# VH-VL binders against Uncharacterized protein y4jR: the designs that were tried, part 3

Target 1, 151 residues: Uncharacterized protein y4jR, of Sinorhizobium fredii (p55518)
Amino acid sequence: MKTLIVEDNPKKRASLVEYYSSEFPSDDLEVTSALISGLRVARDTKPEFIILDMTLPNYSPDENKGSRIELMPFAGREFVMRVNRMSIKTKVIIVSMFETFGVAPRLITLNSLDAELRDRYPNVFVEAVHYSQAQADWKTAIKNARLSLDR

## First folded at step 1 (VH-VL)

Design m04 (framework fv_mogamulizumab)
Fold by ESMFold2-Fast, scan of step 1:
Structure m04 (fold): chain C 151 residues (1-151), chain A 121 residues (1-121), chain B 112 residues (1-112)
Amino acid sequence: as target 1 above (151 residues)
Amino acid sequence: EVQLVESGGDLVQPGRSLRLSCAASGFTFSDYAMSWVRQAPGKGLEWVATISGSGDYTYYPDSVKGRFTISRDNAKNSLYLQMNSLRVEDTALYYCARDYWEGYYYGMDVWGQGTLVTVSS
Amino acid sequence: DVLMTQSPLSLPVTPGEPASISCRSSQSLLHSNGYNYLEWYLQKPGQSPQLLIYLGSDRASGVPDRFSGSGSGTDFTLKISRVEAEDVGVYYCMQALQTPWTFGQGTKVEIK
């Protein structure tokens, strides 16, 4: 299976990669850290499984144009929408360190984004899960989503 | 309580180097981008550098690009500014400030008290 | 670079009267995501700067409701409905849309 991880936080990325590589060592794993590079890899390699962050820089370090807005709160939503338009056979799970996005008073919750994405993109989106070093819920979610693709 | 404390300011001669430090406490340091902002005596504010929470992305104005390097040690809750090839016009009070984080885009909401850098013969 | 221009640069005010500060940017600060990346900061005498307003109009935590930010694109205004003695200091606007991040020249608000 080809699996893509799109995650810009080095600590969280290392944790995701370590877990995934240990649990599914036969999978072909590709890792990127930005929205645009992630979309490019998805289009070019057509991964069957994608683990995605909700907030991502638009460009990788090599492409970084020096804008604060490159860290977009809803980049994961944009990614899911664009991957859905590619009409490739893939499933996406979002793993986020944050349960709220945007700025007061216009905050959006991870739960509301999860509900929106399940409604709008049911063929590609699986779920959004909170990431915490103290809890292993995200590991269970990734494992269950990945195993569902083996049938 | 959220707090930032700068140190390292000194009187140095032109062409020398100096490293500033900022000690953070009271919040999850790695969640926030951090910035350095300076103020020359009697003048306004000038942005100097920003580093993302992860440390993977850094931003500079042309006036310091290639001479200054912003870095952080998230395990020590510390921010640094390495200043090389110092010029008289780099003389200023240097502030450490807490900036945006990936789940929230907002301004610099917490500032330290500043550390004075004087570049003079 | 985006040039930030404030007016007036000096604003003597009698306590209790309103104050208004203008900030103009040389380029639009309105991003395609619908937000204006314009911030307002206050530096009281002998103190560090403090955030007042972010994203053009959102008030920072702990900032009194007598402060309000408005505007879009290239023209922005900070208003203080009733100036208090503790409001004296230098007010700065800042654009956060394009590097390098740039501040206005500052507006000194002082009691008459």
Scores: ipSAE 0.005, ipTM 0.523, lowest interface PAE 11.8, mean pLDDT 84

Design m05 (framework fv_mogamulizumab)
Fold by ESMFold2-Fast, scan of step 1:
Structure m05 (fold): chain C 151 residues (1-151), chain A 120 residues (1-120), chain B 112 residues (1-112)
Amino acid sequence: as target 1 above (151 residues)
Amino acid sequence: EVQLVESGGDLVQPGRSLRLSCAASGFTFSSYAMSWVRQAPGKGLEWVATISSSGSYIYYPDSVKGRFTISRDNAKNSLYLQMNSLRVEDTALYYCARHPFYWSGAFDIWGQGTLVTVSS
Amino acid sequence: DVLMTQSPLSLPVTPGEPASISCRSSQSLLHSSGYNYLEWYLQKPGQSPQLLIYLGSNRASGVPDRFSGSGSGTDFTLKISRVEAEDVGVYYCMQALQTPYTFGQGTKVEIK
């Protein structure tokens, strides 16, 4: 299976990669750190499974030579919408260390975002889960989502 | 044990080609980005190429762009560097290095290197 | 390209004494994620380089706690609290903020 991880935080990305590669060593794993590069890889390789962060920069440090890098709080929502429009056979799970997004008083919770994406993109979106270094809930969520793709 | 073993270094004349290989063991090769880093005798380190885990993303410095090609064969746990149009200044010990993309370019595992000498 | 400049280039040290190496980048290595994409490597005589510090201040697995990295933006320091004989070698800083990845010219640490 072809799997894509899109995650800009180096420590969280390391945890995701280490867990996934140990649990599913035969999968073809590609890792990117930004919205635009993630979308390009999704289009070009058509991964069957995508593990995605909600808050991402448009471009990675490698792609933003000398320019300011801005984090996009709803990049993951944008990503899900755009891969859905690609009509590729894929499933997306969002793993976020933040439980709220945006600025007060217009905050969106992870639970609210999860419900929205399940409703709008049921063919591609699986769920959104909270990442905590001390907890194993995100590992269980990733494993269950990936195994659900096996026949 | 995590290991990287380079091979293919040789004495070659300017303008010739050479292909380096790196055999990986002890880790899931297909899950890591890989790089080549060289060191001229008695000189410092110079990065020469990086390839993503699946091979979709490749990066080079201008000094080797158009002459060197990095590639990988995940089924064989092998990394390659095809070096064309070799120059005297390409003389160096060439290291294979594991680049966990998630460590933002950190090279956490290095091979022992293979020596390439370009001279007349 | 990001220019990495180290000082001093040669550092004779008495065993048991502290040592400090500076690294300056031509542009900020601080990313919007809050991380400084700066690494330190040690190359012992006749050996391959080994990773000491990543993301500015994090020790790599197996690296003794006498090694520490500090700094942010353009100015970084590697400190060895008590230099031991096995710490002899050439130390390199490297930036991984953008390609091409670039190394400093190296600092040779030797026993007096």
Scores: ipSAE 0.005, ipTM 0.512, lowest interface PAE 13.7, mean pLDDT 85

Design m06 (framework fv_mogamulizumab)
Fold by ESMFold2-Fast, scan of step 1:
Structure m06 (fold): chain C 151 residues (1-151), chain A 119 residues (1-119), chain B 112 residues (1-112)
Amino acid sequence: as target 1 above (151 residues)
Amino acid sequence: EVQLVESGGDLVQPGRSLRLSCAASGFTFSSYAMSWVRQAPGKGLEWVATISGSGGSTYYPDSVKGRFTISRDNAKNSLYLQMNSLRVEDTALYYCARLRYSFGWFDPWGQGTLVTVSS
Amino acid sequence: DVLMTQSPLSLPVTPGEPASISCRSSQSLLHSNGYNYLEWYLQKPGQSPQLLIYLGSNRASGVPDRFSGSGSGTDFTLKISRVEAEDVGVYYCMQALQTPFTFGQGTKVEIK
């Protein structure tokens, strides 16, 4: 299986890659760190599984030449919408360190984003889970989503 | 399956020119930066050139800057290395490699094409 | 240019025993973004190089868990917990922090 990880935080990305490579060593894993590069890889390689962050920069720090990076709090939602429009056979799971996004009056919770994406993009979106260093809920979510594709 | 196939290596005299090609398949070529890396017989690896996915940016070490030019034709899924003013020390197996991340990691590598510069 | 130095250059190992290769850079490979731009490659006899480790400690797809990378800044280590016959070859570290990209001189791992 072709799997794509889109994650800009180096420690979280390392953790995701380590876990995924250990659980599914035969999968063809690609890793990117920004919205635009992630969308390009998704369009071009048509990965069957995507692990995605909700908050991403448009370009990686390397692509920005070390310039200040503007994080897009709803980049993951944008990614899911665009992937859905590509009509490729893929499933997306969001793994986020944040439980709230935006600022008042536009403050939105991860749970509400999860509900929205499951309702609007049921063919591609699986779920959004919170990444906690102290708990392994995200590992279980990734494993269950990936195993559901082995049919 | 992602595949890179180099060609164009030859025996040439010092001061001459040679053009290497790399044919890519199994991925969307224009979405990835590409590089050339060489290896002299019995020696280690030396990076030669990198080109961005769009072709808008190119990078070289001082040892080849001004003599070598990396280019790509995204419509043909092809990467090129134009080597001018060749020197004996340019003798090496030349590998084509894809960059999976914008500023690194090389994966996969082609089989290489041998360039021998000798009088 | 960033100079990469490996040690040892030759490493004979007994199958099943661990192996460790050191890589030192002349300047820090830790970028302000938090990434260590260090990679490890393996070139098996007669074959093209293959990626083992990227960003210091991340195993590439298909690389066995007996391989691990560690370190930060200027000092890095590649460790093989149990060397197998298929692991023979030349190992290279590489920095991708800045151009020119530079490789270490290589460490030849062979079975005793």
Scores: ipSAE 0.000, ipTM 0.487, lowest interface PAE 17.1, mean pLDDT 84

Design m07 (framework fv_mogamulizumab)
Fold by ESMFold2-Fast, scan of step 1:
Structure m07 (fold): chain C 151 residues (1-151), chain A 121 residues (1-121), chain B 112 residues (1-112)
Amino acid sequence: as target 1 above (151 residues)
Amino acid sequence: EVQLVESGGDLVQPGRSLRLSCAASGFTFSDYYMSWVRQAPGKGLEWVATISSSGSTIYYPDSVKGRFTISRDNAKNSLYLQMNSLRVEDTALYYCARESYDFWDSYFDYWGQGTLVTVSS
Amino acid sequence: DVLMTQSPLSLPVTPGEPASISCRSSQSLLYSNGYNYLEWYLQKPGQSPQLLIYLGSNRASGVPDRFSGSGSGTDFTLKISRVEAEDVGVYYCMQALQTPLTFGQGTKVEIK
């Protein structure tokens, strides 16, 4: 299986990579850290599974061609929308350190985001889960989503 | 073609209730956030309520919070606004609007014709 | 709530002349992602509103290039380079950054 991880936090990225590589050692794993690079890799390599952060920069420092590097709080939502438009055979799971996004009073909760993406993009979106170093819930969610693709 | 058709507007006395409906066609209703926007006679536009595609997230301004309830039935391609404890100031043409989501923003790309609600003693 | 203030409220224009409408917000509409969450809508006489501009300067599908939006933060402008008869109506700015969504009071553009 070809799997893509899009995650800009170095420690969380390392944790995701370590877990995934240990659990699914035969998968072809690619890792990126920004929205645009992630979308490019998805378009070009058509990964079957994508593990995605909700909040991502638009460009990584080495992709910057004079553009401002902006942190996009809803990048994960945009990523799912664009991937759905590509009509590739893939499944996306969002793993986020944050449980709320945006600015009060117009903010989105992780639970609300999960419900909306399941409704809008059932063919590509699996679920959104909270990342915590203290809990293993995100590991179980990733494993269950990945294993569902083997059936 | 995208169409939104509102109904249910009527003349009612203050303190009464009224339920508005919006029938949607020409698009996958369950993919879109939907909103109600009103316009008092000869006045400007005022946002009233927004509901997410699944119905799980709902927004109201303070002026209607606790009195109005937005809901939807995706199987029937219908949007509703239950208006309780109506006030004279709620008199307006009520528009149903589709909220198209671009990657960075949501905006009202299609509007219905509106249904008139008159609250008068 | 974010208060939206438009000026002028009434704008009589001779056909073929340019028109300019100002919109000011009580709080910055520039988000951390670099976009201004400001939209412009047109309501022609007897019709429902229609979208003209979103994210400050992006024209909606089908909107003629004579319409342009500019500005950032709290000060925004909608310009019509050459007003046509079909451009008559009330123009509204709206902020989409935070709830509640709020509109300006409207600017009525009419032919002299």
Scores: ipSAE 0.000, ipTM 0.526, lowest interface PAE 13.2, mean pLDDT 85

Design m08 (framework fv_mogamulizumab)
Fold by ESMFold2-Fast, scan of step 1:
Structure m08 (fold): chain C 151 residues (1-151), chain A 122 residues (1-122), chain B 112 residues (1-112)
Amino acid sequence: as target 1 above (151 residues)
Amino acid sequence: EVQLVESGGDLVQPGRSLRLSCAASGFTFSSYAMSWVRQAPGKGLEWVATISGSGGSTYYPDSVKGRFTISRDNAKNSLYLQMNSLRVEDTALYYCARVKGLWFYDSYFDYWGQGTLVTVSS
Amino acid sequence: DVLMTQSPLSLPVTPGEPASISCRSSQSLLHSNGYTYLEWYLQKPGQSPQLLIYLGSNRASGVPDRFSGSGSGTDFTLKISRVEAEDVGVYYCMQALQSPLTFGQGTKVEIK
């Protein structure tokens, strides 16, 4: 199985990679840290499973010569929509450190994003889960989503 | 199809209280933030309150902060606005509006109810 | 608070002619995420407001392509390329970048 991780936070990325590699050591794992590079890899390699952050920069530091990195709070939603339009056979799970997004007074919750994406993209989107160092819920969600692809 | 129906508007004296309701149908209510927006007769639009989809966060302009409370009952698909210490200047048509922020490029009022009229007069 | 100022306040137009409405904000509406939190709403006589434009330049679903939004930072324009009778009403710009949400005072478009 080919799996793609798109995560810009080094500590969270390391935790995701360590968990996934330990649980599914035979999978071909590709890791990126930005929206555009992630979409490019998805288009070119057509991974069957994607683990995605909601908040990502457009470009990685390597692609952004001396420019300040701006984070897009809803990049993961944009990613899911674009991957759906590619018509590739893939499943996406979002793992987010944040429970709210956007600009006050129009803040959006992770639960509302989860419900919307499941309704709009049922063939591509699995679920959105909160990342917490103290809780194992995100590990269980990733494992269950990945195992469902083995049948 | 999405429908928002407001109720509870009335003629009330200054200093009294009134509770407005908005009945939502045609969408997953708990997945959307909701707002109240008012319009005084012959005047423009004024934002009154916003509540998150879960009900965990509420937002108000200073003009109503401490007097108005927005709340929701997701099991009943209902939005409420409790208005206390009403003033003549609160006289307006009150609209219930859905906040479309589920897409990252959308953060606006995509559906509005017909409004319910609140008149505060001695 | 972010002050939103519209001009003109009254705009009589002949059907088929173009119309242009200006909106200025007291602060930039460009967020660090790259989006401009400026919206345009139309309120037809006796009706609830309806969304026309979001994030500065994006047309809402069902809005005819004769409507276009442009501008960045603090200066914004709503253009109607060929005004039709059904376009009469009051047009409002709104900023959604900072609390409290604030609307312009409105521009009344009328047929001459």
Scores: ipSAE 0.000, ipTM 0.528, lowest interface PAE 13.1, mean pLDDT 85

Design m09 (framework fv_mogamulizumab)
Fold by ESMFold2-Fast, scan of step 1:
Structure m09 (fold): chain C 151 residues (1-151), chain A 120 residues (1-120), chain B 112 residues (1-112)
Amino acid sequence: as target 1 above (151 residues)
Amino acid sequence: EVQLVESGGDLVQPGRSLRLSCAASGFTFSSYGMSWVRQAPGKGLEWVATISGSGGYTYYPDSVKGRFTISRDNAKNSLYLQMNSLRVEDTALYYCARGEWSYDYYFDYWGQGTLVTVSS
Amino acid sequence: DVLMTQSPLSLPVTPGEPASISCRSSQSLLHSNGYNYLEWYLQKPGQSPQLLIYLGSNRASGVPDRFSGSGSGTDFTLKISRVEAEDVGVYYCMQALETPYTFGQGTKVEIK
């Protein structure tokens, strides 16, 4: 299976990679840290599973070459929409450190984002879960989503 | 084609209740947020309620919060507005509109409206 | 609540001439995602409102090129490059940045 991780936070990214690699060692795992590079890899490699952050920069530090990094609070939402448009066989799970985004009525809670994306992109989107090092909920969510693709 | 058809408007006395319905067709109803917008005779537009595609999230202005409840039945492609404790100032033409939830950046389709008159 | 103020409230125009409507918000409508949550609607006599412009400057499907929206933050403008008879009606701006969603008072465009 080809799996893509799109995550800009180095510590969270390391935790996701460590968990995924230990649990699914035979999968072909690619890792990116920005919206544009993530979309490029998704288009080019057509991964069957994608683990995605909600808040991402447009470009990674490597691509931005030391310029100020601007985070896009709703990048993960944009990513899901664009991947759906690609019409590839993939499933996306969002793993977020944040529980709220933006301002009302565009103040999106993680729960409201989950409901919205499941409504709009049911063929692509699985769920959005909260990332916490104290809890293992995100590990269970990733494992369950990935195992559902083994049929 | 997309169609939204409201019904349920009536003449009612202050303090009473009324339920409005909106029948939707021509699109995947559950994929869109839905809203109610009203217009008092000869006046401007006023937003009344919004509901998410799943029905899990609802938003209201303070003027109707606690009195009005927006709901939907996705199996029937129907939107509802339950109006309790009606006041004279609730008198208006009530429009069903598609949108204003998350990616629904606008109200792109509107019904013809249903008239609610609250008078003693 | 975000107050939306339109000017002028009444705009008599001669067919073929340009028209311009201003909309001001009491708070910035520019979200951190870069979008201005400002919309324009037209209500023709005896008809339901119809969408003209969304996210500040994007023309809705089927809306003629003579309509354009501009502005950012608190100051927005709707322009009609050459007014036609079918353009008469009441124009409303609306903010959807935060609840409650609020409309301007409306600008009535009428033929001179």
Scores: ipSAE 0.000, ipTM 0.546, lowest interface PAE 12.6, mean pLDDT 85

Design m10 (framework fv_mogamulizumab)
Fold by ESMFold2-Fast, scan of step 1:
Structure m10 (fold): chain C 151 residues (1-151), chain A 122 residues (1-122), chain B 112 residues (1-112)
Amino acid sequence: as target 1 above (151 residues)
Amino acid sequence: EVQLVESGGDLVQPGRSLRLSCAASGFTFSSYAMSWVRQAPGKGLEWVATISSSGSTIYYPDSVKGRFTISRDNAKNSLYLQMNSLRVEDTALYYCARYLPGRFWSGYMDVWGQGTLVTVSS
Amino acid sequence: DVLMTQSPLSLPVTPGEPASISCRSSQSLLHSNGYNYLEWYLQKPGQSPQLLIYLGSNRASGVPDRFSGSGSGTDFTLKISRVEAEDVGVYYCMQGLQTPLTFGQGTKVEIK
């Protein structure tokens, strides 16, 4: 299986990679850290499984070549929408360090985001889960989603 | 030369609509996020809207949400702000600004236009 | 919303003397990545704002080295080592960490 991880936080990315590689060592794992590079890899390689962060930069920062990032709190939503438009055979799970987004009184919760994406993009979106170093819930969610793709 | 030129500001009555435009030149417009920032006469700066480079991700403060719509046309190197249900407190000089890519999920506004004046009064 | 508070609001300065402007945020602007998401802008009379400092302490292209930014978390300072006549204007701090993006109320620097 080809799996793509899109995650810009180095510590969280390392944790996701270490867990996934240990649990599914036979999978072909690709890792990117930005929205545009993630979408390019998804289009070009057509991974069967995608593990995605909610908050991503458009482009990876590169100090030697100049920085190319912009504020994207809802980049994960945009990613799911664009992958759905590609009509590729893939399943996406969002793993987020945040449980709320935006500002009161228009605060969006991870639960409401999960419900929205499952309703709008049922063909590609699986679920959104909270990431915490202290909890193992995100590991269980990733494992269950990945195993559901095995025949 | 990197340049942003705003237009569309006018005197308008409360409850009416206006559409502002910003023409970009001298850089690859489609590679940058863009923002609108306003300044009421004699007052400070207030952020109005930001749109991602592709146009798919948009942010507003509560003060304009539901009334203003930011959009862009990358083929025409143009940024727009549709302002509906205008209020007296929307009176301001409206700047468009290039949101220069920074680090991680943050950027900064390195190029600003000269502004276009919107006056809302009876 | 993150509240940005500047002091002083009015700063008369003698040419050649140093000047210092404070900016305080109601929430920490220090991200876990080690950066402070704070910018400083200068608006000269009758002109558009221009970027001076980004990410707390980095000078923008073309900005003279007499300008420097410092601070971390919730307390930030913009210093001008030797104020020149061309430095008159209103200085704004801004936070870029949380939406909505918010500016301080501005500090007017005038020559005495």
Scores: ipSAE 0.000, ipTM 0.478, lowest interface PAE 19.1, mean pLDDT 83

Design m11 (framework fv_mogamulizumab)
Fold by ESMFold2-Fast, scan of step 1:
Structure m11 (fold): chain C 151 residues (1-151), chain A 121 residues (1-121), chain B 112 residues (1-112)
Amino acid sequence: as target 1 above (151 residues)
Amino acid sequence: EVQLVESGGDLVQPGRSLRLSCAASGFTFSNYAMSWVRQAPGKGLEWVATISGSGGSTYYPDSVKGRFTISRDNAKNSLYLQMNSLRVEDTALYYCARDYSPWYREGFDYWGQGTLVTVSS
Amino acid sequence: DVLMTQSPLSLPVTPGEPASISCRSSQSLLHSYGYNYLEWYLQKPGQSPQLLIYLGSNRASGVPDRFSGSGSGTDFTLKISRVEAEDVGVYYCMQALQTPLTFGQGTKVEIK
């Protein structure tokens, strides 16, 4: 199985990589940290499983050549939309450190994003879960999503 | 083609009630938060209410809180504003506006033509 | 409530010349992910308002590139590089960071 992780936070990325590598040591894992590089890898390598952050920079520091890094709060939904248009056989799970985006009255919750992505992209999108060091929910979600691809 | 059409504006006496409607077409209504924004004659813009796409969350400024209720019927692509205990200062042109979507970060990107509410004795 | 203050309130311009409108907020509008929750709207005479700029500097769909938004925190500017006749109207800034959403008092742009 080929799996892609798209995560810009070094600590969270390290945790995701450590968990995934220990749980699925036979999988071919590729890791990127930005929206554009992630989409390029998805198009070129066609991974069967993608673990994605909701908030990503458009380009990594290396790709920006020293330019200011701008984070995009809803990059994950854009990623799911574009991967769906690629018509590749893949499943995407979003693992986010944030449960809310923006502020009231323009506040969007992770649960509302999850519901809408499930409804709009059921063939590609699995679910969105909250990342917390204290809770193991994200590990269980990743494991269940990955194992479902074997059945 | 996105279209928002308001109706229900009228001349009413202080203390009475009025219900405004907004008919939406040309987009998936349930995917967007919707808002009401008013403009008193010759004055600036004032935000009145916002409702989430699902209808699960509503927001108001203190000036109308407890008196106005925003609601929606996604099956009918319709937005409503129930206005109770109307005051002279509620006199304004009331606009229906399409608000944020989980897919877009834009603000009020489409507005209706407005419906005039006049509160006078 | 966040108070939004615009200046000038009236701006007569000559067609083809640049125009600049200032907007100040009583509190910082810079929030998570480096976004400024500020929008700019234009209301042409007898028409409904229309969105020009969102998140401080992003042009809304269909908005000509002669319009640009800049600034961060509490001080924001809307610039029109070359004013055209169709640009006359009242310009409003709005903060979208905190409830209640609040608009500036408006700047009327007129041809000299």
Scores: ipSAE 0.006, ipTM 0.619, lowest interface PAE 8.7, mean pLDDT 87

Design p01 (framework fv_ponezumab)
Fold by ESMFold2-Fast, scan of step 1:
Structure p01 (fold): chain C 151 residues (1-151), chain A 120 residues (1-120), chain B 112 residues (1-112)
Amino acid sequence: as target 1 above (151 residues)
Amino acid sequence: QVQLVQSGAEVKKPGASVKVSCKASGYTFTSYYIHWVRQAPGQGLEWMGRINPSGGSTKYAPRLQDRVTMTRDTSTSTVYMELSSLRSEDTAVYYCARDLFWKGYYFDYWGQGTTVTVSS
Amino acid sequence: DVVMTQSPLSLPVTLGQPASISCKSSQSLVYSDGNTYLNWFQQRPGQSPRRLIYKVSNRDSGVPDRFSGSGSGTDFTLKISRVEAEDVGVYYCMQGTHWPLTFGQGTRLEIK
């Protein structure tokens, strides 16, 4: 299958790629690091599975030459909404190193975002999970989501 | 125990087609991509393309795209590379090589090579 | 296509002496995941190529410690600290970052 990873953090991206490639070596894997490039690849290649970060820049460092990279805290939510509008056959899982988003006093939790996305986009959104270098919970979530697509 | 065994030498006339096989053993056939690389006499290595044995998806070098076709047979764990409209410039040793797919940093096992000679 | 340029193309070396091969790419080989997919292969006379180094500097299992790879971006080097008779052959760099995959033109290592 065709799988897309959208992740801007190089270390986390490397971990996701290493795990996915070792577990599903025959899948056609593409990787992007920003919201706009991710959406373009999704539209053009119609991946069956997407692994996505919640917080992403709109453009990669190469497109933002010399300027500060602005992270969009709800980019993953925007991505899911726009992919749903594309009417492509895909499933999206969000893997985030942050458990809260926004600025106090209006903080939104990863759990509440997960519930919102499951309710609004049940045909495309699977779940949102927390990423930790020390724990393997995100690996299990990715594996289970991917295997569910084989049937 | 991983092996890639290729078919024997071929002699073809200009304009003919040749189909070279690469039989895999000692690992899960559908878990690794197979690339094809050729080498003209006394010259360097040229990448021709790759196939994903699981889904059959292919990616070819642009200069060969109109003449090369890669296929596989999962029941025999065999990959095929067919090159059509042969020219004398296609005379080369053709290699298959295994790759863990996406990153292109593998090529950890290679076939023994198949010599294809195109002459009138 | 990304052009891979090796130098020298011919490398005569005295047994026990060091050897060094340069490989330059026309574009950066750093992939979006932060890794650099530059590999080195050895081809002994009459044999299939064999991978020596992957991702710039990682030595393959069974490859002697005398082989080392280094470099970044577009400029890479393969070094043999003490050349042995069995090292005779052609050495190729290869980039896996950009499609299509491309090889350098090869460096022939010969004993003087």
Scores: ipSAE 0.006, ipTM 0.502, lowest interface PAE 13.9, mean pLDDT 85

